VH-VL binders against Histidine kinase CKI1 (CKI1). Designs and how they scored, part 3

Target 1, 134 residues: Histidine kinase CKI1 (CKI1), of Arabidopsis thaliana (Mouse-ear cress) (o22267r987to1120)
Amino acid sequence: RVLVVDDNFISRKVATGKLKKMGVSEVEQCDSGKEALRLVTEGLTQREEQGSVDKLPFDYIFMDCQMPEMDGYEATREIRKVEKSYGVRTPIIAVSGHDPGSEEARETIQAGMDAFLDKSLNQLANVIREIESK
Below, E stands for the ipSAE of ESMFold2; O stands for the ipSAE of OpenDDE; V2 stands for 0.75 times the mean of E and O plus 0.25 times the DockQ between their complexes.

## First folded at step 1 (VH-VL)

Design p2 (framework fv_polzastobart)
Fold by ESMFold2-Fast, scan of step 1:
Structure p2 (fold): chain C 134 residues (1-134), chain A 124 residues (1-124), chain B 107 residues (1-107)
Amino acid sequence: as target 1 above (134 residues)
Amino acid sequence: QITLKESGPTLVKPTQTLTLTCTFSGFSLSTSGVGVSWIRQPPGKALEWLASIYWDDDKYNNPSLKSRLTVTKDTSKNQVVLTMTNMDPVDTATYYCARIYDFWEGYSDAFDIWGQGTLVTVSS
Amino acid sequence: DIQMTQSPSSLSTSVGDRVTITCRASQDISNYLAWYQQKPGKAPKLLIYDASNLETGVASRFSGSGSGTDFTFTISSLQPEDVATYFCQQYDNLPLTFGQGTKLEIK
């Protein structure tokens, strides 16, 4: 199960299509950092209450860095706070239209993101493979 | 020849549920990049998008009407169905279904071919 | 929601004139904009997609331009059959939204 977070509908739909072509059967979407936080929090609560072996509501989260109101960095920090109480960590992949410079790399690490992917999504399979190898 | 045609009741009473069917020919909803949307237009007013369904069964509803809307497809019958609950006189409009031709090749959610529309009047 | 503001609301001009209609988005929509023509009693017809791409079969006198928030639709030489209401539509984000329309009439 993958969560795609992006305030742009076309970007979300393109990402969803590419993930499905790679064999991902369950892709959920939302358009804000606030909604992403809600979905993760509710999912964690439900799985804990059920005593589920798989405690993660999503296997991966693709998080657009630039969103209005609550950006991807803020959303990631808030998700990490919630996850601490559950003892889990969801792989969160930063998605941005900018190549990571020193500033962007710093922000992704400080927010608690696990990888970076440009919005072209050309390296999508390689990024997932890299995360899985860790 | 590519065609879409709306069908369903033309008169609906307040509080009833509206069910409209879009039957199409000349293309398939199993083709990657294709979708069908529902759009309505109250008499003399602007167009309002209601819902979309895509080749991969992704569905999107207008948030202002989300709790009232359901869109489904039957790929084998070349049909898309819109259900709208709790109809009100303000929902009186011409309802259209329209095709998304090729989401990938620049059309995205632009609608290249439209049905003729069906006027639905909500009145007691 | 992204608001699409069209101007003018109505326009009356002469055959052969250059007609310009504008559409403004309340936020950046890149080039994800379509223009439609709707004749009385008929369904809308797609004329332009991706802000500037002319749909196949559409007369070359129709054109579109712009990106970001400001978009223009032009008819280079108005013909009698162009009498219609014209709508812009953004597809950058959901919900998909349309302008209020510009009613074009011949004097």
Scores: ipSAE 0.013, ipTM 0.605, lowest interface PAE 8.1, mean pLDDT 86

Design p3 (framework fv_polzastobart)
Fold by ESMFold2-Fast, scan of step 1:
Structure p3 (fold): chain C 134 residues (1-134), chain A 123 residues (1-123), chain B 107 residues (1-107)
Amino acid sequence: as target 1 above (134 residues)
Amino acid sequence: QITLKESGPTLVKPTQTLTLTCTFSGFSLSTSGVGVSWIRQPPGKALEWLASIYWDDDKYNNPSLKSRLTVTKDTSKNQVVLTMTNMDPVDTATYYCAHSGYEYGWEDYFDYWGQGTLVTVSS
Amino acid sequence: DIQMTQSPSSLSTSVGDRVTITCRASQGISNYLAWYQQKPGKAPKLLIYAASTLQSGVASRFSGSGSGTDFTFTISSLQPEDVATYFCQQYDSYPYTFGQGTKLEIK
């Protein structure tokens, strides 16, 4: 189960199409950091209530760094805060037009993101394989 | 190979609801990266995109039509249905359905089209 | 919404001539631009996508170029069967929008 977060719906379609081509059966989309936070929080609450052995509502999240109102960095910080109460950590992959050495890319690490993927999504398959090898 | 065909009424009265069906072959709307869209063309005028529906049941409607549009699919029947409420004479147009193969991401161009069906809105 | 403006609105020329049609977007659309041919009473036919990629089965005399806001469509040597209206379409963002069309006739 994967969550794709991007305020641009064509970018969400691109990522979703590539993920489904790679065999990911469940891909959810949302268009804001606030909605991503809501989905993760509600999913964690529901799974705790069910007594689920797997507490993660998503196996990983692709998070666009630049979004209006609540950007990807702030959304990630809030998700990490919520996750501390459940003792879990969802892999969050930053999606950005900035290179890994830029100041913006450095912010991904400080926000608590696990990997960096540029907007071209050329390394998408490699990132997925790395996460699945966990 | 890929074929689409529109069907529905050719004459609609003002205020009525139009329902058009697109029946297709040569592809499945359950295949990742595939979409079907509705486009219309008033006589002698430009093409206007109305709505799209995708393999994952994701739907997008033209906001200029202010909630008049609904698009649904029946994957088992190879059909996509467009519903448009409160028809007006200005909605007189040839209505097309078209295929898009959304494989890598920026591929929402329409590679195969139905023949089109002329819908006249008149009292 | 992204407005697509085509030029010219109509064009009359001779068999063998080079024909150029332009399409301008009101904002940057990268290369997410398609060109269609429509003959009277028929559905549009895709000729070019991604601004410059020729659709399979389409004659090599058709070509496209451009990126960002300014795009061109060219027929290197006009044939009688090319008489049609040509439309550009952006697919960068919803709602997808088309140009007003260019009607191509032979003298």
Scores: ipSAE 0.005, ipTM 0.543, lowest interface PAE 12.8, mean pLDDT 85

Design p4 (framework fv_polzastobart; at its last look DockQ between E and O 0.07; V2 from the best seeds 0.00; counts 0 for: pae E 9.7 > 2, placed apart)
Fold by ESMFold2, look of step 2:
Structure p4 (fold): chain C 134 residues (1-134), chain A 123 residues (1-123), chain B 107 residues (1-107)
Amino acid sequence: as target 1 above (134 residues)
Amino acid sequence: QITLKESGPTLVKPTQTLTLTCTFSGFSLSTYGVGVSWIRQPPGKALEWLASIYWDDDKYNNPSLKSRLTVTKDTSKNQVVLTMTNMDPVDTATYYCARTEYLYGSGDYFDYWGQGTLVTVSS
Amino acid sequence: DIQMTQSPSSLSTSVGDRVTITCRASQSISSYLAWYQQKPGKAPKLLIYAASSLQSGVASRFSGSGSGTDFTFTISSLQPEDVATYFCQQSYSTPYTFGQGTKLEIK
């Protein structure tokens, strides 16, 4: 199951389309960092209640870096705090519409993101393969 | 307002290479999420998707045709070109180009089509 | 590849009748399905996208439903101009595949 988090309607649909072309069977979308945090938190709580705490609600999260209210870096930090209580770590891939400056690159690492993609998504398969090799 | 038109040879000999050009207007391949696809239809038979090319130069070919297909674009000319090698009489079909884009929770749908061009492969 | 199976392969009905055509996918495609109309000598025309959404400019007598593997296309009241072949298409993943078509005729 993959979560695509992006406030831009077209960006969400393009990312979903590319993931489905790669054979991902379940793609869920949301349009804010706050909603992403809610979905992960709720999914972990439900799995705790079902006795499946070591199973992730999502196998991958594609997180847009710039969103209103709670941006992707803040959302990732909050997700990592929640995940620490459950002893799990969801792969979170940062997605940005521009080349990262040095400050943005530091923020992806400091927020706890596992990889970085530009919105062209040209390296999507390579990034997934790299994460799976871990 | 949106139009597509296929152009190229209508008769091709077996083993030759077919080159078809799709010329379009009313939209741009530089628009995020937009693509152009090639689809063919043998006389009286089902449609077969051949290839797609998108605004970001991402390309997909039907694996049943493997390396026979090459699709390229020239955004400045509003053109997409299909090249198909090693033509055979079974490749006789009407060839269409069509626009696609990602809208309304959909995947790829072919929302505007050219009129098509019949390509006959015979000696 | 995802196989798309349509039924019936042909259908002959009267003007005013309700027409139902089904399409089955060999695996789940969620709601990533389109329906096309193709009149003789013409290119296909998109009628329905995302299983149930009506394309702009398409008559409201056309509708679609379903998700997963089973999809239905309906013409609520057949009109003479609806004589055509109808195709479903999955847009879930490449290669994009089409049903074999349903030839609709007026008896």
Scores: ipSAE 0.007, ipTM 0.585, lowest interface PAE 9.7, mean pLDDT 84
Fold by OpenDDE, look of step 2:
Structure p4 (fold): chain C 134 residues (1-134), chain A 123 residues (1-123), chain B 107 residues (1-107)
Amino acid sequence: as target 1 above (134 residues)
Amino acid sequence: QITLKESGPTLVKPTQTLTLTCTFSGFSLSTYGVGVSWIRQPPGKALEWLASIYWDDDKYNNPSLKSRLTVTKDTSKNQVVLTMTNMDPVDTATYYCARTEYLYGSGDYFDYWGQGTLVTVSS
Amino acid sequence: DIQMTQSPSSLSTSVGDRVTITCRASQSISSYLAWYQQKPGKAPKLLIYAASSLQSGVASRFSGSGSGTDFTFTISSLQPEDVATYFCQQSYSTPYTFGQGTKLEIK
């Protein structure tokens, strides 16, 4: 189960389509960092009630770095705070139109994101392999 | 090489329906992430987006003209058709079709344009 | 609708000068902004997308910056062939909208 967080509807559409084409069967979408936080929190709460506290509500979160009101960095920080109370950590992949070697890419790591990916998602398979190897 | 070309009448009477065809080459409207958009520009004025159609047949019209606009595609012919009803002299403009591509995950941009066709609405 | 406001409406500068055009959105559009160049009697040409990404084949003297509501387009060293009208365009949400344009001339 994958969550796509992006304020742009075309970006969400394209990302979802790309993920499905790559074999991801369950893709959920939201349009803000706030909603992402809500979904993660709700998911963790439900799992706690079900006795599955070690399971993640999402296997991966693709987080747009630039969003109005709450950007991807802030959303990530808030999600990490919630996750600490449950002792879990969901892989969060920063999705951006910038170069992976850019200053923005460094900021993603500082915010608590696990990887950086171009919004084209062309390197998705490589990013997943990198995350799973850790 | 990517090319687009608009075709249709250059003179339309008020209240009549305008039908424009965009014929393109060098790309396919079956390609994921690809669309075709219509944009118009009155003489000496700014550009106005009219409509977009995508590979999956998803369509979007400018709300200000929504009731008047219809966009369709024939992927096999590499054609997109725009119809606009109830034309008025205020609709006089150069009409462009453009390839609309989701570029690097940053939304829709118009990276290739037709030369445009001037449509005059007059009695 | 999101309104895009460009400034200035017109500009006259000299060859070799640095040119700066600004575009302001009525609401945040993140980095979903493009810049186009249009010469008389021609279709617009995409120069910059995603606020700061240079389109393939475009000269390196063109650049863009900004995010949210305020954006800038820059020509580091104006060339004679750069005489044109420049437009910004938001791709954040439909309807996609353009700025009013900036007519750039050489003194």
Scores: ipSAE 0.185, ipTM 0.772, lowest interface PAE 2.6, mean pLDDT 91
Fold by ESMFold2-Fast, scan of step 1:
Formats: sequence, structure tokens, C-alpha cells
Structure p4 (fold): chain C 134 residues (1-134), chain A 123 residues (1-123), chain B 107 residues (1-107)
Amino acid sequence: as target 1 above (134 residues)
Amino acid sequence: QITLKESGPTLVKPTQTLTLTCTFSGFSLSTYGVGVSWIRQPPGKALEWLASIYWDDDKYNNPSLKSRLTVTKDTSKNQVVLTMTNMDPVDTATYYCARTEYLYGSGDYFDYWGQGTLVTVSS
Amino acid sequence: DIQMTQSPSSLSTSVGDRVTITCRASQSISSYLAWYQQKPGKAPKLLIYAASSLQSGVASRFSGSGSGTDFTFTISSLQPEDVATYFCQQSYSTPYTFGQGTKLEIK
């Protein structure tokens, strides 16, 4: 189960298509950081209430860094706060149009993100392998 | 080279159905991220997006015209077909088909266009 | 629907002049904006995509800038062949929408 967070509907469509081509069958989408926070929070609450063995509502979250209102960095920080009370951590992958320079790498780490992916999605398979190695 | 060409009737009577075919070469509609769109332009007016169909058969129609529009593709023939029902004189316009190649984070834009076909709706 | 408003509607200036056309979206569209050139009787030609990226084969005198709601298209030094109508287009959400166009003429 993967969550794709991007304020642009075709960006979500393209990411979903690539993920499905890689064998991901369950892809959920949302268009804002606030909605991503809501989905993660509700998913964690419901799984806890159900006594689920698998506590994570999503295996991965692809988070667009630049979104209006609540950007991907702020959404990630808020998700991390919620997760702390459940003792879990969802892999969150930053998606950005910028090459991962020192400044951008620092920002993603400070926000609590686990990896970086540029918007061409050419490194998608490599990023997933990197996260899997953890 | 990438080329697109529209074909179909140039004169349509009110209430009839318009069927336009876009025939293209130099690319495939099975390629990830690629789509074909229909855009029209009434004489002397702005461009209006009508519909898009993508490599995965996903379709989007302009909501203001959605009940009248159908878009289909035949990947083996390199063709996309637009059908528009209940034609009215206000639908008189030059109809274009155009290629889109979606770039994540950049959106859809039309990088190659057909020459356009003028469709006149009159009695 | 996202409304795209261009300014000016028409502009007449001299060869060699710097030309600026603006486009405003009714809501934030990030960088999901393209600019097209259309000559009479011809299909539009893509010049700029992603607000600021120059299409391959397009002259470097054309440029674009902006993000969110306010966008600018610039011709650094107007040439006679640049006489055309210019349109902006958003692809942030469907329906995709175009500006009303700016007709550029040379004196």
C-alpha cells in the first residue's frame, strides 16, 4: 500500500502508473499535506483499535516537497509527531524538481524524510531498493 | 518525425453527431506518459480543451461538454477518435489533435499539433 | 475551473524591443504553465513549458518565469517573425484552460 501525495492530479497519475508497473497493486492518492496527515492519522488509529499486527496504514509515502498551504516538509514533521505516539515510522520519500544538493538533502533529513526522488522518477526503483535495505 | 492529422466531415447539420479521427506517426500511444488531446478554436477566439486519452486508456473530458464527448483510441492503427453529439452552430471551430507527453511535476502540454480541421455547423 | 487572464490583449511595438506578456491564474497552479505561439491559419506551437523551460528548437530570445498565480513571458529582442498571437495554458487540473490570447504586432 503506497500513498502518493501531490497537489497535481496528473503527477499522481504518472507516479501511480510507474508504481503499478513495478508491481505495487495498492496505490492511494491525495492532493495535500493536510489530507496526507489525516489519512495517516486515521489509519494508525483504526489499526490500533482493531489490534492489527501490521500497524502501518502505508508501506511507503511519496511526498511532493512543494505544495500550497502545508508543504511536504511540514506534512512530514506532523506525521512524525503522530507516529511517535504509536511507536512506528513510515518510509517517506521526498519528491522534488531540484537535484538533491546539500541544502535540499539537509531539509529532507531535518523534516524526517527517508529518501529523495527527483520528479523524473527515473530513480524510483533505486530509491525503493535503498529503503528496503534499511 | 512526429506528425498528427485530423480527418472527418467539414460540414455538420445542427443536432447531428461529429466524428473526427486523429491519425499520427512517429510515436506510440502505448508509451508510458504519452497521450493525445483534442482542442478546438472558434474563429477569432481562444483555445478550448475538449478531451484527452492516455497510454493506459485513461480519459478526461471537459466537464462543460462531458455528456456529449467520447474519446477512444486504436493503438494498433495509431488513431484517436473524438465523437461529439448534438452539434450546434456555436460548435463551429477549428478542431486540433495534439500530442502530450506528461512530465511529472511539469504537467500536460501539447508539443506537436495537427494542422487542424475547420468544422462548420449550419443548416 | 481555473481562469487564465492575459495582459495585454494586444500590443504593438518595434523590432528589437523587449516584449513582456503576463498571465494570471485564478488559483495557484505551481509551475504547470505553458506558452504557445500561433500565427494566422496555423496550429499553435509550444514555446515554453513548466513555466520556464524552453522547448527544443525554440529561439533563446523567448523566456518564461513565475510560479503560483503570476507568470511572465518575455521576448528579449523582437524579430519580424514573432508577429503572432500568444497563449498561456495551465495543466494543474482539468479542464485544462487557456488564456484569451495576446496579439503581438510590429509597427
Scores: ipSAE 0.025, ipTM 0.672, lowest interface PAE 7.7, mean pLDDT 87
ESMFold2 (binder alone), look of step 2: mean pLDDT 92; pTM 0.942

Design p5 (framework fv_polzastobart)
Fold by ESMFold2-Fast, scan of step 1:
Structure p5 (fold): chain C 134 residues (1-134), chain A 125 residues (1-125), chain B 107 residues (1-107)
Amino acid sequence: as target 1 above (134 residues)
Amino acid sequence: QITLKESGPTLVKPTQTLTLTCTFSGFSLSTSGVGVSWIRQPPGKALEWLASIYWNDDKYNNPSLKSRLTVTKDTSKNQVVLTMTNMDPVDTATYYCAHRTFYDILSGYDYFDYWGQGTLVTVSS
Amino acid sequence: DIQMTQSPSSLSTSVGDRVTITCRASQGISNYLAWYQQKPGKAPKLLIYAASTLQSGVASRFSGSGSGTDFTFTISSLQPEDVATYFCQQYNSWPLTFGQGTKLEIK
C-alpha cells in the first residue's frame, strides 16, 4: 500500500502509473501535507483499534518536498511525532524537482525522510529495491 | 481543426513586462487532460519551454525563469495569458503557444501536437 | 535538467537518400521523446511522439526508434519538401527540454 503526496494532479498520476507498472496495486493519493498527516494518523489509530498485526497503514510514502502551507519536510516531522507514540516508522521518500544539494539533502535527513527521489522518477525502482533490502 | 494564435506587442524595451495572449479554437481548457504551453525560440537557436497550464489550473514554470513568469487562463474566452517581467535583449525570440492533450496517466508530460504561428518579440532600446 | 544532444548539427544530402539523425539524453527518459520538423519562418510540426509513434497525417517515410538514452530519427527517402530543421524533445521530466536542432539541406 503506497501513499503518493503531491499538490500537483499530473505529478500524482504519473507517479501512480509508474508504481502500478512496478506491480504496486494499492496506491492512495492526497494533495497536501496536512492530508497526508491525517491519513497516517487515522490509519494508525484504526489499525490499533482493530488489533492488526501489521500496524502500518502504508508500506511507503512518496512525499513531495514543496507544497503550499505544510511542506513535505514539516509533514514528515509531524508524521514522525505521531509514529513515535505507536512505535512504528513508515519509509518516507522525498520527491523533489530540485537537484539534491547540501541544503536539500540535509533537510530531508533532518526531517526524518529515508530516501530522496528526483521528480523524474527515473530511480524509482532502484529506491524501492534499496528500501526493501533493509 | 485545433488552432492557436499568439497576440501581443512585437517590440518591448528592456526592463518592461511582456504580456502575450494565446487565443484558441477546436478545444476547451475545461476538458479533462488538456493543457496549453508557451515555448520560445531565439532567432536561429533551439526551442525553450517556458510554462504550462492545465484544465485543473495546475501550472508549471521553467525553473530558470520561474520568478519572472505568470500563466493564467480564461476558459470562457478560450485564452491563455503569459506575463514575463523584466525583459532583456536576450529574451528576443519568437514566442509560441501550443496544445497538449493528456490522453493517459502513463503518457509522460507534454509534447505538442498543434502550435500557433508564433509572434516575434524584439527587446531593444 | 535533462540535456538533449543531437547529431549531426547539419547535413546536406540528395533527394531519395536515407537520412538518419540521432538524439541522446543525459539520463534515461524511457520512450518519452518527440520529434519536430520546422521549416524556415514556420512553427514546429509534430512528426513523432513516444519515440516511434507517427503523428496522424505524417508521411510514412518518417520513422523513429530507440528508448532510454539513445534515439534515432530516419527519413527513408528524402523529398525536396523535407528541407527543414529537426528537433527532438524529452517529456519524461520537468523542465521539458529540446535538442539543439539538426539542419537538413538538399545538394
Scores: ipSAE 0.000, ipTM 0.540, lowest interface PAE 14.9, mean pLDDT 84

Design p6 (framework fv_polzastobart)
Fold by ESMFold2-Fast, scan of step 1:
Structure p6 (fold): chain C 134 residues (1-134), chain A 123 residues (1-123), chain B 107 residues (1-107)
Amino acid sequence: as target 1 above (134 residues)
Amino acid sequence: QITLKESGPTLVKPTQTLTLTCTFSGFSLSTSGMGVSWIRQPPGKALEWLASIDWDDDKYNNPSLKSRLTVTKDTSKNQVVLTMTNMDPVDTATYYCARMEDYGEYVWYFDLWGQGTLVTVSS
Amino acid sequence: DIQMTQSPSSLSTSVGDRVTITCRASQSISSYLAWYQQKPGKAPKLLIYAASSLQSGVASRFSGSGSGTDFTFTISSLQPEDVATYFCQQSYSTPLTFGQGTKLEIK
């Protein structure tokens, strides 16, 4: 189960299509950091109440860094705070139009994100494989 | 050739649920690149996008109305249905369904519109 | 939400005149902008997509230009049938948003 977070609906459509072609059957979308935080929080609460073996509501989150109001960095920091209460950690992949070596990419690591992916999504499969090897 | 037509009640009481159906011909929502959107316009005011659904059953709702909106499709009947809960007099508007066509690289525009249906919310 | 602001809100001019309407986005939307024509009592009609591309079947006197935040719609020689309200619309992010409209009339 994957969550795609991006305020641009075309970007969400492209990302969802690529994920489905890779064999991901369950892709959820939302258009803000606040909504992503809500979905993760509610999912964690529900799974704990059900006594689920798998405690993660999503296997991966693709988080656009550049969103108005609550950006991807702030959303990630808030998700990490909630996750500490449950003793879990969801892989969060930063999606950005900026260069991976830039100052923006450094903020990715400091916010608690696990990987960086360019908005072209050319490295999508490689990023997923890298995360799964950890 | 290609047509879209809105149908549903023209008068709704406050707190009731509105259900509108868009029936179309000349294209299919099983065709890649096709979608249908709902847009409304209060009398004399600007257009407001409400929701969209596409060939892959991906749904997009206006966040300001998200909790009130449900959009579904029946590809075999060439129909898209909008449901909007808890209607209020401020929701009085002409409701349009429109085709979304991919003009390359997933760029969506509303190229064909239904005639619109005026929905009045009044006690 | 991306706010779309049109200028002017209304315009009155003569047949044969060159008409210019502008649209400004509150943030960059690349070229993901469309222009629609709405005649009284009718549904909107797509005239321009991707900021500058003319929709099939639309008269060549209509044109669009711009990118980023500032966009222009032009009618090179106004005809009587062009009396309508014109709306811009961004397709960059959800919610999809429209300008407030520009009412164009003759005289």
Scores: ipSAE 0.000, ipTM 0.560, lowest interface PAE 12.1, mean pLDDT 85

Design p7 (framework fv_polzastobart)
Fold by ESMFold2-Fast, scan of step 1:
Structure p7 (fold): chain C 134 residues (1-134), chain A 123 residues (1-123), chain B 107 residues (1-107)
Amino acid sequence: as target 1 above (134 residues)
Amino acid sequence: QITLKESGPTLVKPTQTLTLTCTFSGFSLSTSGVGVSWIRQPPGKALEWLASIYWDDDKYNNPSLKSRLTVTKDTSKNQVVLTMTNMDPVDTATYYCAHTLGYESGWYEFDYWGQGTLVTVSS
Amino acid sequence: DIQMTQSPSSLSTSVGDRVTITCRASQGISNYLAWYQQKPGKAPKLLIYAASTLQSGVASRFSGSGSGTDFTFTISSLQPEDVATYFCQQYNSYPWTFGQGTKLEIK
């Protein structure tokens, strides 16, 4: 189960199509950091009430860095605060239309994101494989 | 070859509901990444996007039209239907349906268009 | 909503001339911009997407450039069949919005 967070719905549709081509059967979408935070929080709460808090509501989250109101960095920081109380951590991949720079790399790490991916999504499969390597 | 064609009434009275059908060939709305959109153009004016429906039945409507719009699909008939309620003379426009793509060549909104149908709203 | 403003609103020029049309977005849209050609009495035709990528089958005399907020569409050598209104469209942010159009005529 994957969550795609992007205020641009074409970006969400492209990501969803690529994920489905890779065999991902469940892709959920939302268009803001606030909604991403809500979905993760509610998913964790429901799983705790069911006695299965060790199961994540999403296996991966693709988080657009640049969104109005609550951007991807702030959304990630808030998700990490919620997750700390449950003892879990969802892989969160930063998605950006800007080329990676030292400033954006620092913000990605400081916010608690696990990887960076261009909006072109050319490295999507490679990023997922890197996260899964344990 | 991708083709689309709009059909429906060409004259609508104020307060009536408009129903337009887009019939297409050369693609399927069951194909991942594919969608059909409705766009209108008042005479001599700019294009205005109205609504889109995608392969996964996901729907988007222009917020400025305040729930006057519904869009549905019938994959077996290769059709998409737009319904617009409470028609007003300012809604007089040529209405188009259009195809959208999602892979390889990049994502863009409207790569193939129907010929359009002029809908006049008058008493 | 993102507002798209085109300049000029109309222009008249001669066959063989270089034509330039600009489009400005009220907010940054990266390269998520398309250009359409609409000939009199016909449906629009996609010419360029991702700001600078030619749609398959489109003549090489058409080109696009720009990113962020400022975009340019160019016809390197105007042909008679290029008489049309040209529209830009952003597809970075929902809802999608179009420019007001640039009417291109030949004298």
Scores: ipSAE 0.006, ipTM 0.555, lowest interface PAE 10.2, mean pLDDT 84

Design p8 (framework fv_polzastobart)
Fold by ESMFold2-Fast, scan of step 1:
Structure p8 (fold): chain C 134 residues (1-134), chain A 125 residues (1-125), chain B 107 residues (1-107)
Amino acid sequence: as target 1 above (134 residues)
Amino acid sequence: QITLKESGPTLVKPTQTLTLTCTFSGFSLSTSGVGVSWIRQPPGKALEWLASIYWDDDKYNNPSLKSRLTVTKDTSKNQVVLTMTNMDPVDTATYYCAREYSGFDYLDYYGMDVWGQGTLVTVSS
Amino acid sequence: DIQMTQSPSSLSTSVGDRVTITCRASQDISNYLAWYQQKPGKAPKLLIYAASTLQSGVASRFSGSGSGTDFTFTISSLQPEDVATYFCQQYDSYPLTFGQGTKLEIK
């Protein structure tokens, strides 16, 4: 189960199509950092109440860094706060139009994100492989 | 070569329903990242987006026109159909269909990259 | 809805001149902005997407810049065939919205 967070509808559809081609059967979408926070919080609460073995509502979150109101960095920080009370950590992958060597890429790590991915998604398979190898 | 062409009545009376068909070639609406949009332009005015339909059957209609709009597709015929109810003289405009293209799976690209020639629809008694 | 405001509404200038038109979004749209050219009696033509990326086959004298809410479209050296109305369009969210257009004429 993967969550794609991007305020742009077309960007979400492209990312979703790529993930499905890679064998991801369950892709959920939302268009804001605030909604991403809500979905993660609600999912964690529901799984805890239901006694689920797997506490994570999503295996991965692809988080657009640049969104109105609550950006991807702030959304990630808020998600990490909620996760602390559940003792879990969802892999969060930053998605940005900036290259991996930019100052923005450094900010993704400081916010608590696990990886950086250019919006071209050229390195999607490599990024997932790197996270799984840890 | 990619082409789109609008067809339908050029004259409509007030209160009637308008049905326009977009027939296209050179691409398939089953291809990931592809959609077809309807846009209109009253004489001398700005472009107004009406509706879009996508490869995965998702549809979006302009909320300002609310229940008046329906968009459907027939992928096997390479056609997209727009229906607009309760036509009024203010709906007089050139109606275009255009391909929305978000690129290939790995590309962060968007645009209405190929347009039909447009069809002028006049609403008058 | 995201409102797109273009300035100026019309512009008349000379061949060879540098032409600049602007587009402002009512909220942050990142770089999700396209520019279209519409010649009299013709359908619009996509010139620029992602605020600054030139569409394949479009002349290099056309360029775009900006991010967030303020965007600029530039023709570095105006040619006679550039007489047209130019529209910006945001694709950050639905409904898709266009600016009012800038009509460009040669003196």
Scores: ipSAE 0.006, ipTM 0.568, lowest interface PAE 10.1, mean pLDDT 84

